# VHH binders against Uncharacterized protein MJ1408, part 1

All scores and structures are predictions.

Target 1, 350 residues: Uncharacterized protein MJ1408, of Methanocaldococcus jannaschii (q58803)
Amino acid sequence: MSREANPFKKMPTILMPDELMAKALRRGEKVANEMRQKELPWLLKARFVEEHKVRTIASVVADNLQKVIDKTPPVRKLPKFYQEMVEVLVGIDDFKKSMGAFKWASELVRKLGNEYARKIRKARTPQQAGKLRKEFVGRVKSILEQIHPEMAFVAVAREKLKDLPTFKDLPTVVIAGYPNVGKSTLLKKLTGADVEINSYPFTTKGINVGYIGEIQMVDTPGLLDRPLYERNDIELQAILALNYLANLILFIIDASEFCGYTIEEQINLLKEIKDLFKAPIVVAINKIDLVDEERVKEIEEKLKEVGIEEILKISADKDIGLDELKERLKKIAIKEFLKDKDAENKELEC
Positions, changes and structure headers below are counted from each chain's first letter, unless a header gives other numbers; Kabat numbers aren't used for antibody chains.
F stands for the ipSAE by ESMFold2-Fast; E and O both for that by ESMFold2, at different seeds; each is averaged over both directions (binder to target, target to binder). V2 = 0.75 x the mean of E and O + 0.25 x the DockQ between their complexes.
Where letters were taken out, [cut] stands.
Atom coordinates printed by the task and the answers are left out, and those that the model quotes come from them; centres of patches stay.

## First folded at step 9 (VHH; framework vhh_6qgx_2)

Design v4 (from u1 with D105S; at its last look DockQ between E and O 0.85; V2 from the best seeds 0.00; counts 0 for: pae O 3.1 > 2)
Fold by ESMFold2 at other seeds, look of step 9:
Structure v4 (fold): chain B 350 residues (1-350), chain A 126 residues (1-126)
Amino acid sequence: as target 1 above (350 residues)
Amino acid sequence: QVQLVESGGGLVQAGGSLRLSCAASGFTFSRYEMAWFRRAPGKEREFVAAISWEGGDTFYTDSVKGRFTISRDHAKNTVSLQMNSLRPEDTAVYYCAAEIGWTPSEYLHTSYYDYWGQGTRVTVSA
């Protein structure tokens, strides 16, 4: 009942030509055996049996191909995040081409089934009826082999897309910062124990999703925790897709530098993320319990110099400043989410 | 050529447990969705449980959720149904079924499956 399920999870298994043909032939023979039990004159029975075998085979093949189309969302109707993921993982043009091949084959097989069924009804002998059915089967096999590359492509695409994360259509905060700055601890403290791990391209750690009321919090270990120059183009494209999710970036700085990175290094990463994302950035200076106030003030001044206006001082371990942070995140994320919805509505008016 | 052979049926007292097994041969087991159906006296076959060909997705009718567990073993070409907390209404002939691939929403229907075992009888006494 939710519109926020992974749109590719419902894709059926893609059968290869031999598998689909074998399934169709088994169903055709089942129907043929049922039809042989009817009390009909010999020639009429032969025509009836072969006609229903052809119609069954055509339906099994055509319906299977059509079902793949029906259970696969049109890429253009997907949220931009999923459109970008399809491009990164599969290629939108090849995906569309392959769906077209399924449609072409499904329609052609059904058309041929009707044509051969009509020819069989007029067969003069049982042998002629059987020959027509065998010819029809041969043509279906040929059609399936012609689209074999597209069937294989869709099978691979299904495997890549079926495990994409499901994000709710909610105000969303994406958390960034070097490893060991306290991101995971902070996420758990802000959201409680209800953090869900989801797969995401190019990280084996997955992503962590939690909630503060109706605010979706996303931590991306392995994605936004090292300099962008260390990323290849495909990894960067996957990171850029987060622009379609993030209403707010929460960047965490470790004031103590015990994370293993200097304040200068952490601010350099912040600058790269600032340039990469459209969303506003809130910086939380974490671990303030481990440094004096003069140090925190110095970090604040450096952050203001690079254009950060929303700065909060916290200690996730000591529960310092977390209520204020939570309220600030909610306010900004909701504001930006509603702003994006207003822009979307104005586009639809045009 | 294709064979599905159920075993493990029998008489069990209410609250007891029973493990059904289905040995499959004559096809590439790892490409087939497997399911269990049952037929109580005077009723039609009804869906009990299904498992995807990768083994990661399992499905159950509501009356058996939490009590029955379907599993598969690709090395032995078997699918199993562990039935716990059995009730008299679980009395039925249980059938193993198989079909190539996985098609969501169709796994509940007997017409989806081309291959069937002969059934194994389970009787749960009060």
Scores: ipSAE 0.378, ipTM 0.763, lowest interface PAE 3.1, mean pLDDT 86
Fold by ESMFold2, look of step 9:
Structure v4 (fold): chain B 350 residues (1-350), chain A 126 residues (1-126)
Amino acid sequence: as target 1 above (350 residues)
Amino acid sequence: QVQLVESGGGLVQAGGSLRLSCAASGFTFSRYEMAWFRRAPGKEREFVAAISWEGGDTFYTDSVKGRFTISRDHAKNTVSLQMNSLRPEDTAVYYCAAEIGWTPSEYLHTSYYDYWGQGTRVTVSA
C-alpha cells in the first residue's frame, strides 16, 4: 500500500523580492547579450535589445509568482483534515489574501512589461530605450517590495504545511494513552511490521502509522499522551483535527502502573479524550500479566462507571488477547468508517 | 563572482566507482538547488541528479537510480555525486549546476540553472 501525496509538497520555494529581482535581471542580461550579436542598424539593435530585456524580466517575475499560485492547492477543495490544519497553522483567510497579492503582482508586472515594450519600440534614441527599461525595472522592484509581507507569509506557511502527514482513506484507529503504557509495542504486534514515522504539528516525535490489512492504525506520541489542560488553544485545535481522521479511538491503560501514572490519572486522561472526540472508544487494559485478576476487575469496573462499554484485557508483551483485540478493532472501525461515508453522501442529517 | 568547480573525474573500468565533488563559492549555498548534468560526445547535456536545498530531497534520472547518490555538505559548500556500478554509457563530461530555490518539474531542465561549472571528464572503459 502507498500513501497519498501531501498536497502542499508541490509548492515551489518562495523567493524574496531581492532574490526574484536578481534572478530576473540575470536572465534579462543573458538575453540582452545574445541579442547584441544580431546584425541590425544601431538604433534598431538598441530597441531590440532593451525590448527583449524588458519582456524577459517581466516573464521571469510574473511566471515565478504565478507558479506559486498554480502549484498551491485551493484550500476549500482539500479534505477537511487539511483545511483544519491550514486554519490552525497559518490562517485560511490570510493565506487566501496572500495568494491574491501574488496574482495582483503577477498581472501588474505583465501589464507593465507589455506597456514598456511598446514604448521601447517607439524610442528615438538608444539612450531613451535604456531609460525606459531602467524605469520598468524600478517599478517591478517597487511592486515586489509592496508584496514583500505576503511573500514572507507564504514562505513561512509553506514550511509549516509541506511536511504534514498524508493518510489513506481507510478505516482509521487512533491510539491514545500515557507514555510507556505499551502503545508502540502493541502497534508493532498488531501490524506485524515496522511503523512509519510522519511529521505532525506540535510534536517532535511525529506520528506512527501502521496497518492491519485495510485498517489504518495511528499512534500520536506527544499529542494524546498528556492532560489537555497543558495545551494552548492552537495545540488543542491541531489535536481536534484528528476527529476528521479517527473512526475509533483505542485507549491503552497500564494495569501495573509501571508507566509511572496511577489508574486514576489514566482514567482522567481517558475522560478528557472521551469528552473531546466524537469517535467511539475501546479501552485495552494492558500488562495484565503483571497484576492479579482482582486488580483487573477493579479497573474494568471503574471504566464501566465512566461509560466505557468496549473493554479488552491484554498483554502486548505476552501476546495475550491480541487476536480478539484485532478482530474487535476491525469490526468497529469498519462500521464507523462506513457510517461516516453514508453520512457524507446523504447531506441529510437525522 | 559565483564559481562552481568540479573535481574527481577520471578513467575507471566498468563496474567501478567514482566520486565527483563540486565546490561552490560566491553565493549563499543553503538557498540553492544543486544538480549534476552530463554531456556525452555529440549529445546535449542531460539531467543526472539534483538535491533540494530545503530538506535533502534527492532526484535522479532513471538510468542512474540505485547506482548514483547525490549529497551536499553545507559546512564545506560542496555537492558530491557518488557513482557506483559504472557503465560505458556513463562516459561524459559531468557538470555541476546551481539555481536559487526549488521549482518542481523545472529542476531537470538545463534552462532552469543559471550557474554552471566547467565540467569534469569521466571515462568508463569496457
Scores: ipSAE 0.532, ipTM 0.836, lowest interface PAE 1.9, mean pLDDT 86
ESMFold2 (binder alone), look of step 9: mean pLDDT 82; pTM 0.853

Design v6 (from u5 with E54D G55S; at its last look DockQ between E and O 0.75; V2 from the best seeds 0.64)
Fold by ESMFold2 at other seeds, look of step 9:
Structure v6 (fold): chain B 350 residues (1-350), chain A 126 residues (1-126)
Amino acid sequence: as target 1 above (350 residues)
Amino acid sequence: QVQLVESGGGLVQAGGSLRLSCAASGFTFSRYEMAWFRRAPGKEREFVAAISWDSGDTFYTDSVKGRFTISRDHAKNTVSLQMNSLRPEDTAVYYCAAEIGWEPDEYLHTSYYDYWGQGTRVTVSA
């Protein structure tokens, strides 16, 4: 459609065994009461009532479990960003195992429903028909309790995954750099609109999303604004999931060092990001109004020595160089976005 | 014994406001999706609004969006529907409904809900 959506927002509530059983029994009794109004000989009526009760209970339970599977696409079919988030937040193998348990239980309950319905049709007395239905209900309760851990796991997984960010399928620029280099000021100047705040793992600040026309700009407070060696492996995986969204990295350097970090420290962070992300990098040297041209040239030469070819000189506060920056970001982000779409199509074919 | 009791219906002029209330008993309120449906004269029961059991997310049919507000009071076990800017086409019997859990695309349908109130009549004069 026009906007990408978090596929986990459509997951239904995961009912626990007693909740699902109670719902199934309510609907089974409703059907049984309707069937009791039929004018039939007493034994045939007992068979008819109990058979329909069993079939209804089986359908309610099995369909509920199957709907969870149906509303949760297999992890391998999700966009890679969401595949990585499943691994980070819950674990792909455990998630797959739990979905398998739902499928096993759904199929078994349906099979038992058919088996007990056939047995009930052969009951010799109303009491035998009722006993068979009670046995069936006991078997279903046992199956649900057997998968209770998997039901609980999926319920927790749903809570963790349903609030993941929604990104548009657009050329995307991710902004990086130390705190106070001017990232927020620059984002506001470039986008000219209110910024949306989205949740993201391992940051309490969320991520900020704004737009330059049809270019999606993502600011990452708390994610790409400190040395990556300070992160454990799980946190780093969440950060690296941005590789599946970013078509271009915009790294901001504060030429004045008033941000509290030396140029050497800022370039070291740049090198870490360059090594971890596959997207090309544009560096904007910000706050050029606060330093002389010699200093800017020194910074530019250091950037070229570490392999940065796209360098712009700006002042977000003074509106210097922003039009050229916008044009350059747009050109590169669109080019890389189209390149990634072509590679994705080839991957699916092969 | 599960019971849903609506109140607050009545006669009101177009452009006016009315607040409906639904008192719920006999179940654990915190796991139930609560909804309002309405039945206009000569029509079938239709979805008006719902409020999610776990997030407090609200859902509205297009014709009432921006005019009606659904809310829950967990301590009193009640759900309310604040209806503003009422129109003659809002005339209907309004029903409170409840069911355990939330299912996408199903919560809009009367068959999703096992529990219903008796209804309260709202009449909006031109």
Scores: ipSAE 0.621, ipTM 0.873, lowest interface PAE 1.1, mean pLDDT 86
Fold by ESMFold2, look of step 9:
Structure v6 (fold): chain B 350 residues (1-350), chain A 126 residues (1-126)
Amino acid sequence: as target 1 above (350 residues)
Amino acid sequence: QVQLVESGGGLVQAGGSLRLSCAASGFTFSRYEMAWFRRAPGKEREFVAAISWDSGDTFYTDSVKGRFTISRDHAKNTVSLQMNSLRPEDTAVYYCAAEIGWEPDEYLHTSYYDYWGQGTRVTVSA
């Protein structure tokens, strides 16, 4: 068993200008001390020491900036879920602009390193060599201060993106419904294995991920368990990113209302989710062991009135109806997953 | 200006346990990656374990996986290495190391770290 890694987990720490410059200067002085041990005439030694210090400082700075670029995949090549998360959490255009600033600075520092190394080789005195190195350092500091806003921006972006959930590229069922309708019990019964807890924006409870064979089941505490009108636009956009993952929505209704929400309230939440998500919806009427058949029939009729055609009657606690539910979820999720894959392949051919 | 002071080394019987501690002093401790390296007699320093400063992810050399646990206490500015099921081959001077930031492919190398402790000796007897 394996999972796909969050593409942003490979991003290195983003150093601020003073931190990166201090690191580069430490490494440059270390090299300078090593070079001073060589047996060379005084002028040649001075040139050698200062040249290697400049080349080391340039490499430390430029390589650090370049590694950030190299370890950050282009946003537009990411799965759409991650593209949407970048837009919601940081802004794609600002992120791309900031990567461009890192590239510009890295290339300029390398260019200056080469230029100053050549000037130092021509220095006529040790004092001239030292002045050239000091001038180079000053110019590197200036370059880093020019991109300080972009460095700060990427540092914040890294903190927001590195903990995004990791999802397998599999048929995916997203579970929705009010708290205490039996979502977690059902998830455990269907998957049988330990459920993985993953972070997700705007919830401290995280999301729970489990598997039925090759079907990825996602429970969304704090996300799809309360009215969506309570969310600001940014939170709602983060919730809607689940559209890029969900091949099927499984909505759980508590027939007994012991969850603390009336059937009307539960159906209103269902309608909100139906309006916002593109995936088909299966409704499971749970806790049927706690109500009579007439009540279940009444709920079923109300669901049909709002356009729900896939309705199953279950009791997660009593293991009633779970085999049929499992098979129905697999059938629909796989069908929708393959349809989405075919559509994406045709889009790429254009 | 990071200073690193290791403690907890000593003599221990094979199969026993030790807990090494590294007290870090200086400012901005929370931005430094911490690692343990060791040097067996006649050998060069080798990577043992590291802990990411910002995620808490841990990394281990294969020979110590399942036996050693690295942990970090941000409030006390310490990093610890719990060493269980010790073997004579674990005999070495253990060094604490630190460097600002984290880089995914570089933390295994001694050259990545500018700051080092003086080391604490661990001797595992048969």
Scores: ipSAE 0.580, ipTM 0.850, lowest interface PAE 1.3, mean pLDDT 87
ESMFold2 (binder alone), look of step 9: mean pLDDT 81; pTM 0.834

Design w0 (from r5 with S54E)
Fold by ESMFold2-Fast, scan of step 9:
Structure w0 (fold): chain B 350 residues (1-350), chain A 126 residues (1-126)
Amino acid sequence: as target 1 above (350 residues)
Amino acid sequence: QVQLVESGGGLVQAGGSLRLSCAASGFTFSRYDMAWFRRAPGKEREFVAAISWEGGSTFYTDSVKGRFTISRDHAKNTVSLQMNSLRPEDTAVYYCAAEIGWTPNEYLHTSEYDYWGQGTRVTVSA
């Protein structure tokens, strides 16, 4: 069992009613043709053919629907991050209703298959056996048509959920700051060049994941790199789901302002993130090699005025302060991860 | 902050009827499957009835089928248990339980429910 895998990756492709019915009918006809080759009296052969056709159609339809259920994890047993993503992207209530429809249809098709197979076994003519098979096929088509909206809903849900990022259950640092402040360079220097790129909602760039030993580093281009309060509610909720992953937020400030944003603008984004996220924040003042010490002191003083206690001065380009940053991130992330695990264990005791 | 509060328990004569209600607060009611369990004096908790979050699926223990009816009202955040043709054997403390989830087979397992009420006592006289 892979705890690190996206729990929705195993969801199968959702066939629409006509596609599933066509597949079931093709499989049924193949079995029927095999049965027609048997050496049996005409009535027994006719009943045998139609019975096995019905059983095959029922199994193909019911098994296909049940496979969707079996490969979809129960939402309540998911890590909180994934529970929140289902709510934000799909809606838990509609998702559960749709899974219920698949279960209802699977069970009903299997029950009808058994019922019609039994009736066909007692048929007195080949015509009666054929009529019963046609009635069964009509009932299955009706059932699939009845759940068509739920099948379409699950197909869309699968597309939204299958590409969610895969996170390990490790101390996690989420990286934030405007574009071009040096986040990508810093991540590569702290973790090495081998970075995993994962999809995430509302960003075309995805999420970049790297590791400092057993510390998970997450860079969020397109998410925590511009003002948050101007986002629509669903986008903001998807961003806030990162609260269930983040043990620590690392905010990068470009002291040179070559990123295109003033120090005031950068600190305003920091305030928004501080307001919306529960995790502690460490600020790294980057590109100190491009400014004088007095400028760095001015930025540091402004950060202290807005309540920032953990401030480090670095140059990713010149390899200044990176060892101190790495050690500080590791220490804080581990501490917060253990606190969050203790809080989770207490909730389970309720 | 999640709370389930049962009401409607009391004394009733055999053959009589009683309606239990459970008021839910502190969570999104529409996301939760709701169930009733009971514990008779000197016995373990047993499943009585469950209703899925959408209200479309109901489940009953064999001893109450046809006598009890579970229902829910999303507008009032309430689940109800209508108990008809009561028997002395139905005497128990009745508990409301809630679980986020959709798997119906888990309704039968007390360890699978996330939240429980404090219970309401039902006594059926012979």
Scores: ipSAE 0.000, ipTM 0.137, lowest interface PAE 18.8, mean pLDDT 82

Design w1 (from w0 with E99S)
Fold by ESMFold2-Fast, scan of step 9:
Structure w1 (fold): chain B 350 residues (1-350), chain A 126 residues (1-126)
Amino acid sequence: as target 1 above (350 residues)
Amino acid sequence: QVQLVESGGGLVQAGGSLRLSCAASGFTFSRYDMAWFRRAPGKEREFVAAISWEGGSTFYTDSVKGRFTISRDHAKNTVSLQMNSLRPEDTAVYYCAASIGWTPNEYLHTSEYDYWGQGTRVTVSA
């Protein structure tokens, strides 16, 4: 898997037992019909038809199961963000157990296919050859039903994991703040291009990914835009996985309060996010064009009281302070990204 | 020997039309489900359109529905993709693919196809 791709994007659709069996039987029948058109002695023809049907069924079933294994990355080699998402959304131990069931079934079906093909070659009548093929099919159906729970589990896991966002291994800024404070407008103005919309668990709006050169900007509507007490444990864990990506949090405050939230409410959300994330926080006071300088100073002092050291004053709408913000974000994000890489390299030396 | 050979690609202006054709040989064409996939510069191969072996079912990705039409001709062993109202974002290499049988939704996945063509390039200028 590329470091810039969601490692689960290549997982194929997981067929249920009846679907996979139907596919295998259909392909087996097509091959059998082709063999029946050949000019061969009656017994040899019966043997070839049933042998090729068994081989085709075994191949379709075993290859389909093995393809799931081959296209699924080993959890231990995943970036930390994706390892955490597997744990939160599906559970790592159950995921590994289910992949083991696929491998067991794939190998057993191949073994049985070879065994029954050999028996069919020794069949003394067309009826015996057909009976052996029917016996083989029954055994394959039994194996697939035995792993039915694991097949269902992996199908659900795939749906949850395949649409996770694709993150590049770059300095990353995660954007937070209440709705309507100007996050989307600011992101568009800072990146100067179309943003990529990605799905994410527990948000109907998804997340937006944009770039300032080699700086990755992640806007998180529905995730970091309301108080933590509105979150269940699993939802909170999914949000906390962003800690493995965030080198810097950019928190946006609407000085005008036209967003519908008071400054006090906005600062309370900031305090919760500050406690939630390990990354440093930069606060941008937005919409300064709509308020008195005195009001901006009041907000700035309140932010200093809660331990915020990096405060910028901007107007996304009026293009005020955006160049200064952009340069400050780049400087801090790169610095923190390099620190994290140094720590990772030190751990790897053990 | 199994072969899928695409043709009909080229350069066209936005709003124009192209008809892609895929000629199949070396297998029993009438027993295979057929599809078109595309790969845009810098992107992964994605599903475009599919048609069942009997010709009774057709499937399209949302971005081309109403603009593209897939069809097949058993007598000529061909599958065709009529592309109308082309947009710059339709610029890609288009691939013909064959599968001996899908179950529901399998047509969306590259891994379900047994045979592939070499591709034909479509460039849509603004």
Scores: ipSAE 0.000, ipTM 0.242, lowest interface PAE 13.2, mean pLDDT 85

Design w10 (from w1 with T103V)
Fold by ESMFold2-Fast, scan of step 9:
Structure w10 (fold): chain B 350 residues (1-350), chain A 126 residues (1-126)
Amino acid sequence: as target 1 above (350 residues)
Amino acid sequence: QVQLVESGGGLVQAGGSLRLSCAASGFTFSRYDMAWFRRAPGKEREFVAAISWEGGSTFYTDSVKGRFTISRDHAKNTVSLQMNSLRPEDTAVYYCAASIGWVPNEYLHTSEYDYWGQGTRVTVSA
C-alpha cells in the first residue's frame, strides 16, 4: 500500500441536474446529426434519429451517475481513519443514502431509455417519435430534480474528502507539542528530505508527512499543539481519528521555555494527549544545549511522575541525541505496528 | 418517521411454509433496495435474500436458494419472503432492511442498510 492515494481523490466532479442534462442533450444532438446523414426512407430515418437520441441521452446520464458510484470507495471497506473522517465531515448515513440515490437514478434512466427506444421503433409518424423523445427527456429531468439534493450533498462531500491526507500502511509516528518547541526542525533533520504538506480539517497549517526509511512521520501543527479541552466535539473527533494511524506518539518538550509555554503547561498538554490516545508516548526533551543538566533532570523527574518511561534528551539545533532518538522511534514504531497488524488480522478471521 | 414493520412469523413444523411481509412507510419505497436478514440465538445477523428497487434482480444465500422467494409490491409498499420447505436451522428472528442503493456486491453486509425493522420470530420444530 506504499504509493496509494487518498481513497476519495478519484471521485469525479459532480454535475448538477441542469449541467448533466445539457451535456446529455448535446451528445444526443451530435449522434442525431450523424444519423441524419444515413441513406434511409423518411419515416425510418426519423425513428432512428429519435431512437439514437434517447439511447445516447440515457447512456450519458446513467453512465455519469454510475461513474460517481464506481469511483467512490465503499465506506465499510475503508481503513478506520477514513471511515471516521467520512462520519466527522459528512455523515456516513447521509453519504450512503446519497450514493444510493445516484444508483437508483442511473438504473431508472437506463430502464426508461430502453423502454422509450422500443416505443420509438414502433412509432407510426415522425411527430409521434419526437413526442416520445420529448416525454423521455421530461422524465429524465424529473428524475434528476428528484435527486438534486443528493447531488449537491455528494458535491460538497467530495470537496471535503478529496483533500484528506494520503497515509501509507507503514509504522507511523505522530508528533505533538506546543508551537515553537522545535517539531518542524526535528522532522526535517530526522527525515533529511522535503516533507509532504497535506490539508487536514480544523487546521490552516495542514499536516506534514515525512519518512525515516519505512517509518511514516506525521507532524500535526494546529491539531496537537494546544489544549484539547478548548476544542468542540467535531474538532476533537477529527483529532482522535489520528488514533487509527498512530503507532507511537512523539511529544516534544522545550526545556528552555523560549517557545512561550512553561514546563507545567507543556506537561499538562502531554497528559491530555496521553489520556486520549492509545499509542505509547516517547518524550524528547529538546533544546538541552540552552539549559543546565540540573534543569533537564528536574524535567525528567516531572515526566516520570506522570508515567512517562521513554525519555530522550536532544538538541535539534545542535544535532545532539538525534541518532539515538531515530533508532528508538524506529524500534518502538515497528513493534507497535506489527502488534496492531496482528490484532487486525485476527479481527478479519472472526 | 421511517418505519419497517414485519409480520407473518410464527411456529411451523419442518417441511412447512411461512410468508413474511414487511410494510414500509415514511420514505419513497420505489427508490430502495430491500433485504431480509436473520439472527439465530447466540449468532450475528446473517443475509437471507435481497430484491433490487425495480424488482428485476433478486439475491439469495446458498442455504435458502430454491426454497425462499423474495418479492415486492410497489402499490402496497411491501416486500415479502415466501419460505417453503422450512428446516429447523431456519429458526431465527427475521429482519426487514432497506438501503437507498447498494455499492456493487455490498448487499450481503448489514452496514449497507439504512433502515431496519424490529424483527419477527420464526420457529421451525422437528
Scores: ipSAE 0.000, ipTM 0.437, lowest interface PAE 11.6, mean pLDDT 85

Design w12 (from w0 with E99T T103R)
Fold by ESMFold2-Fast, scan of step 9:
Structure w12 (fold): chain B 350 residues (1-350), chain A 126 residues (1-126)
Amino acid sequence: as target 1 above (350 residues)
Amino acid sequence: QVQLVESGGGLVQAGGSLRLSCAASGFTFSRYDMAWFRRAPGKEREFVAAISWEGGSTFYTDSVKGRFTISRDHAKNTVSLQMNSLRPEDTAVYYCAATIGWRPNEYLHTSEYDYWGQGTRVTVSA
């Protein structure tokens, strides 16, 4: 569950085989130099140098690979939104297989380090000890090259997942509607504070997150603000992942049409969203201060014809109807959130 | 073709022993953690035992701990389950399963397993 941050934010930078090997060799050489400064018989010193070099190289490589595993969240325990984003952006099966390759390599390197350290302790000559260390290094390089594709895959996956938005486990309202219908003004008026800007796939504008007390308000510019049939399959799936977040959709209609879209165009977008999203929809008819009462009534009747039951008339600019809207959003969002939590708890108890 | 083939099931009296074997082919066996699950009549699949890819770590459900032993042979691409002191409640179809060794403790969950065998039946009479 999202507590403090995006679950993937703590994933470390993935070093490629050459980088990781170079780091391990540098650490090993540092330890070797410390051992060379000790006053010991030449054979004992040579064995200690090579043994500790092997142990250090094994630890650096194995620990680095294990750190990736330890700091990567278990996908099945993630909130459904994040599970879906892994599937859409990366592919869960390939992600699991790549994590498995890191585990295999980490454990194999650690095992080989122990084996070669033991052999080096029994070496009869400094030359034999050095040859064993070189054999070990060659085997580690081979192992890292064997998992090179998986390392590259996880590096790309990390870049795609690290900047996903951080959502709190709270009742959530997702805001939809065409550009310039007043979504930004409304969000600022309802939340009373500056919104947090989070990145999201397939939008350069990001997602805006604000709060009405314990209600999370999410505005999705570039995502739910134009026809969904114009999207490619992966983009649409990323947008539909918001289904796992939304307890309520707030759809904004610009009654004045000054936004550049007709009422018919706006209602068509509403129909698409209604068909594709599970959450109930509340429609706010905005800019009522700029139109006649008859126009507002006409829009209201059209909305009822398409099955919209929760309709509010507002002016974000003139502060009309905002308190009623705020209370209605809180009531519905909390109800749906608790209902979803009850369903989730039943699944976890089975 | 990925394949897991179980063998060694049968009828045994309470207190008896059976050894199950699972032969793996079509995937890189040395990279996979292996497990045994069982399904009793009218029940869901439950975890029985697991062994890590290197063979060094073994895990058992409480009801079989001390009675069952899981082992593997990398040269033969096999995993085995030695079942001692069998009880009527051990009656089930036993399944071999394989998963990439992502996290050792995830072995408890059927959803973590990539490949499954067809199962072998074990009946323990009172």
Scores: ipSAE 0.013, ipTM 0.552, lowest interface PAE 7.9, mean pLDDT 87

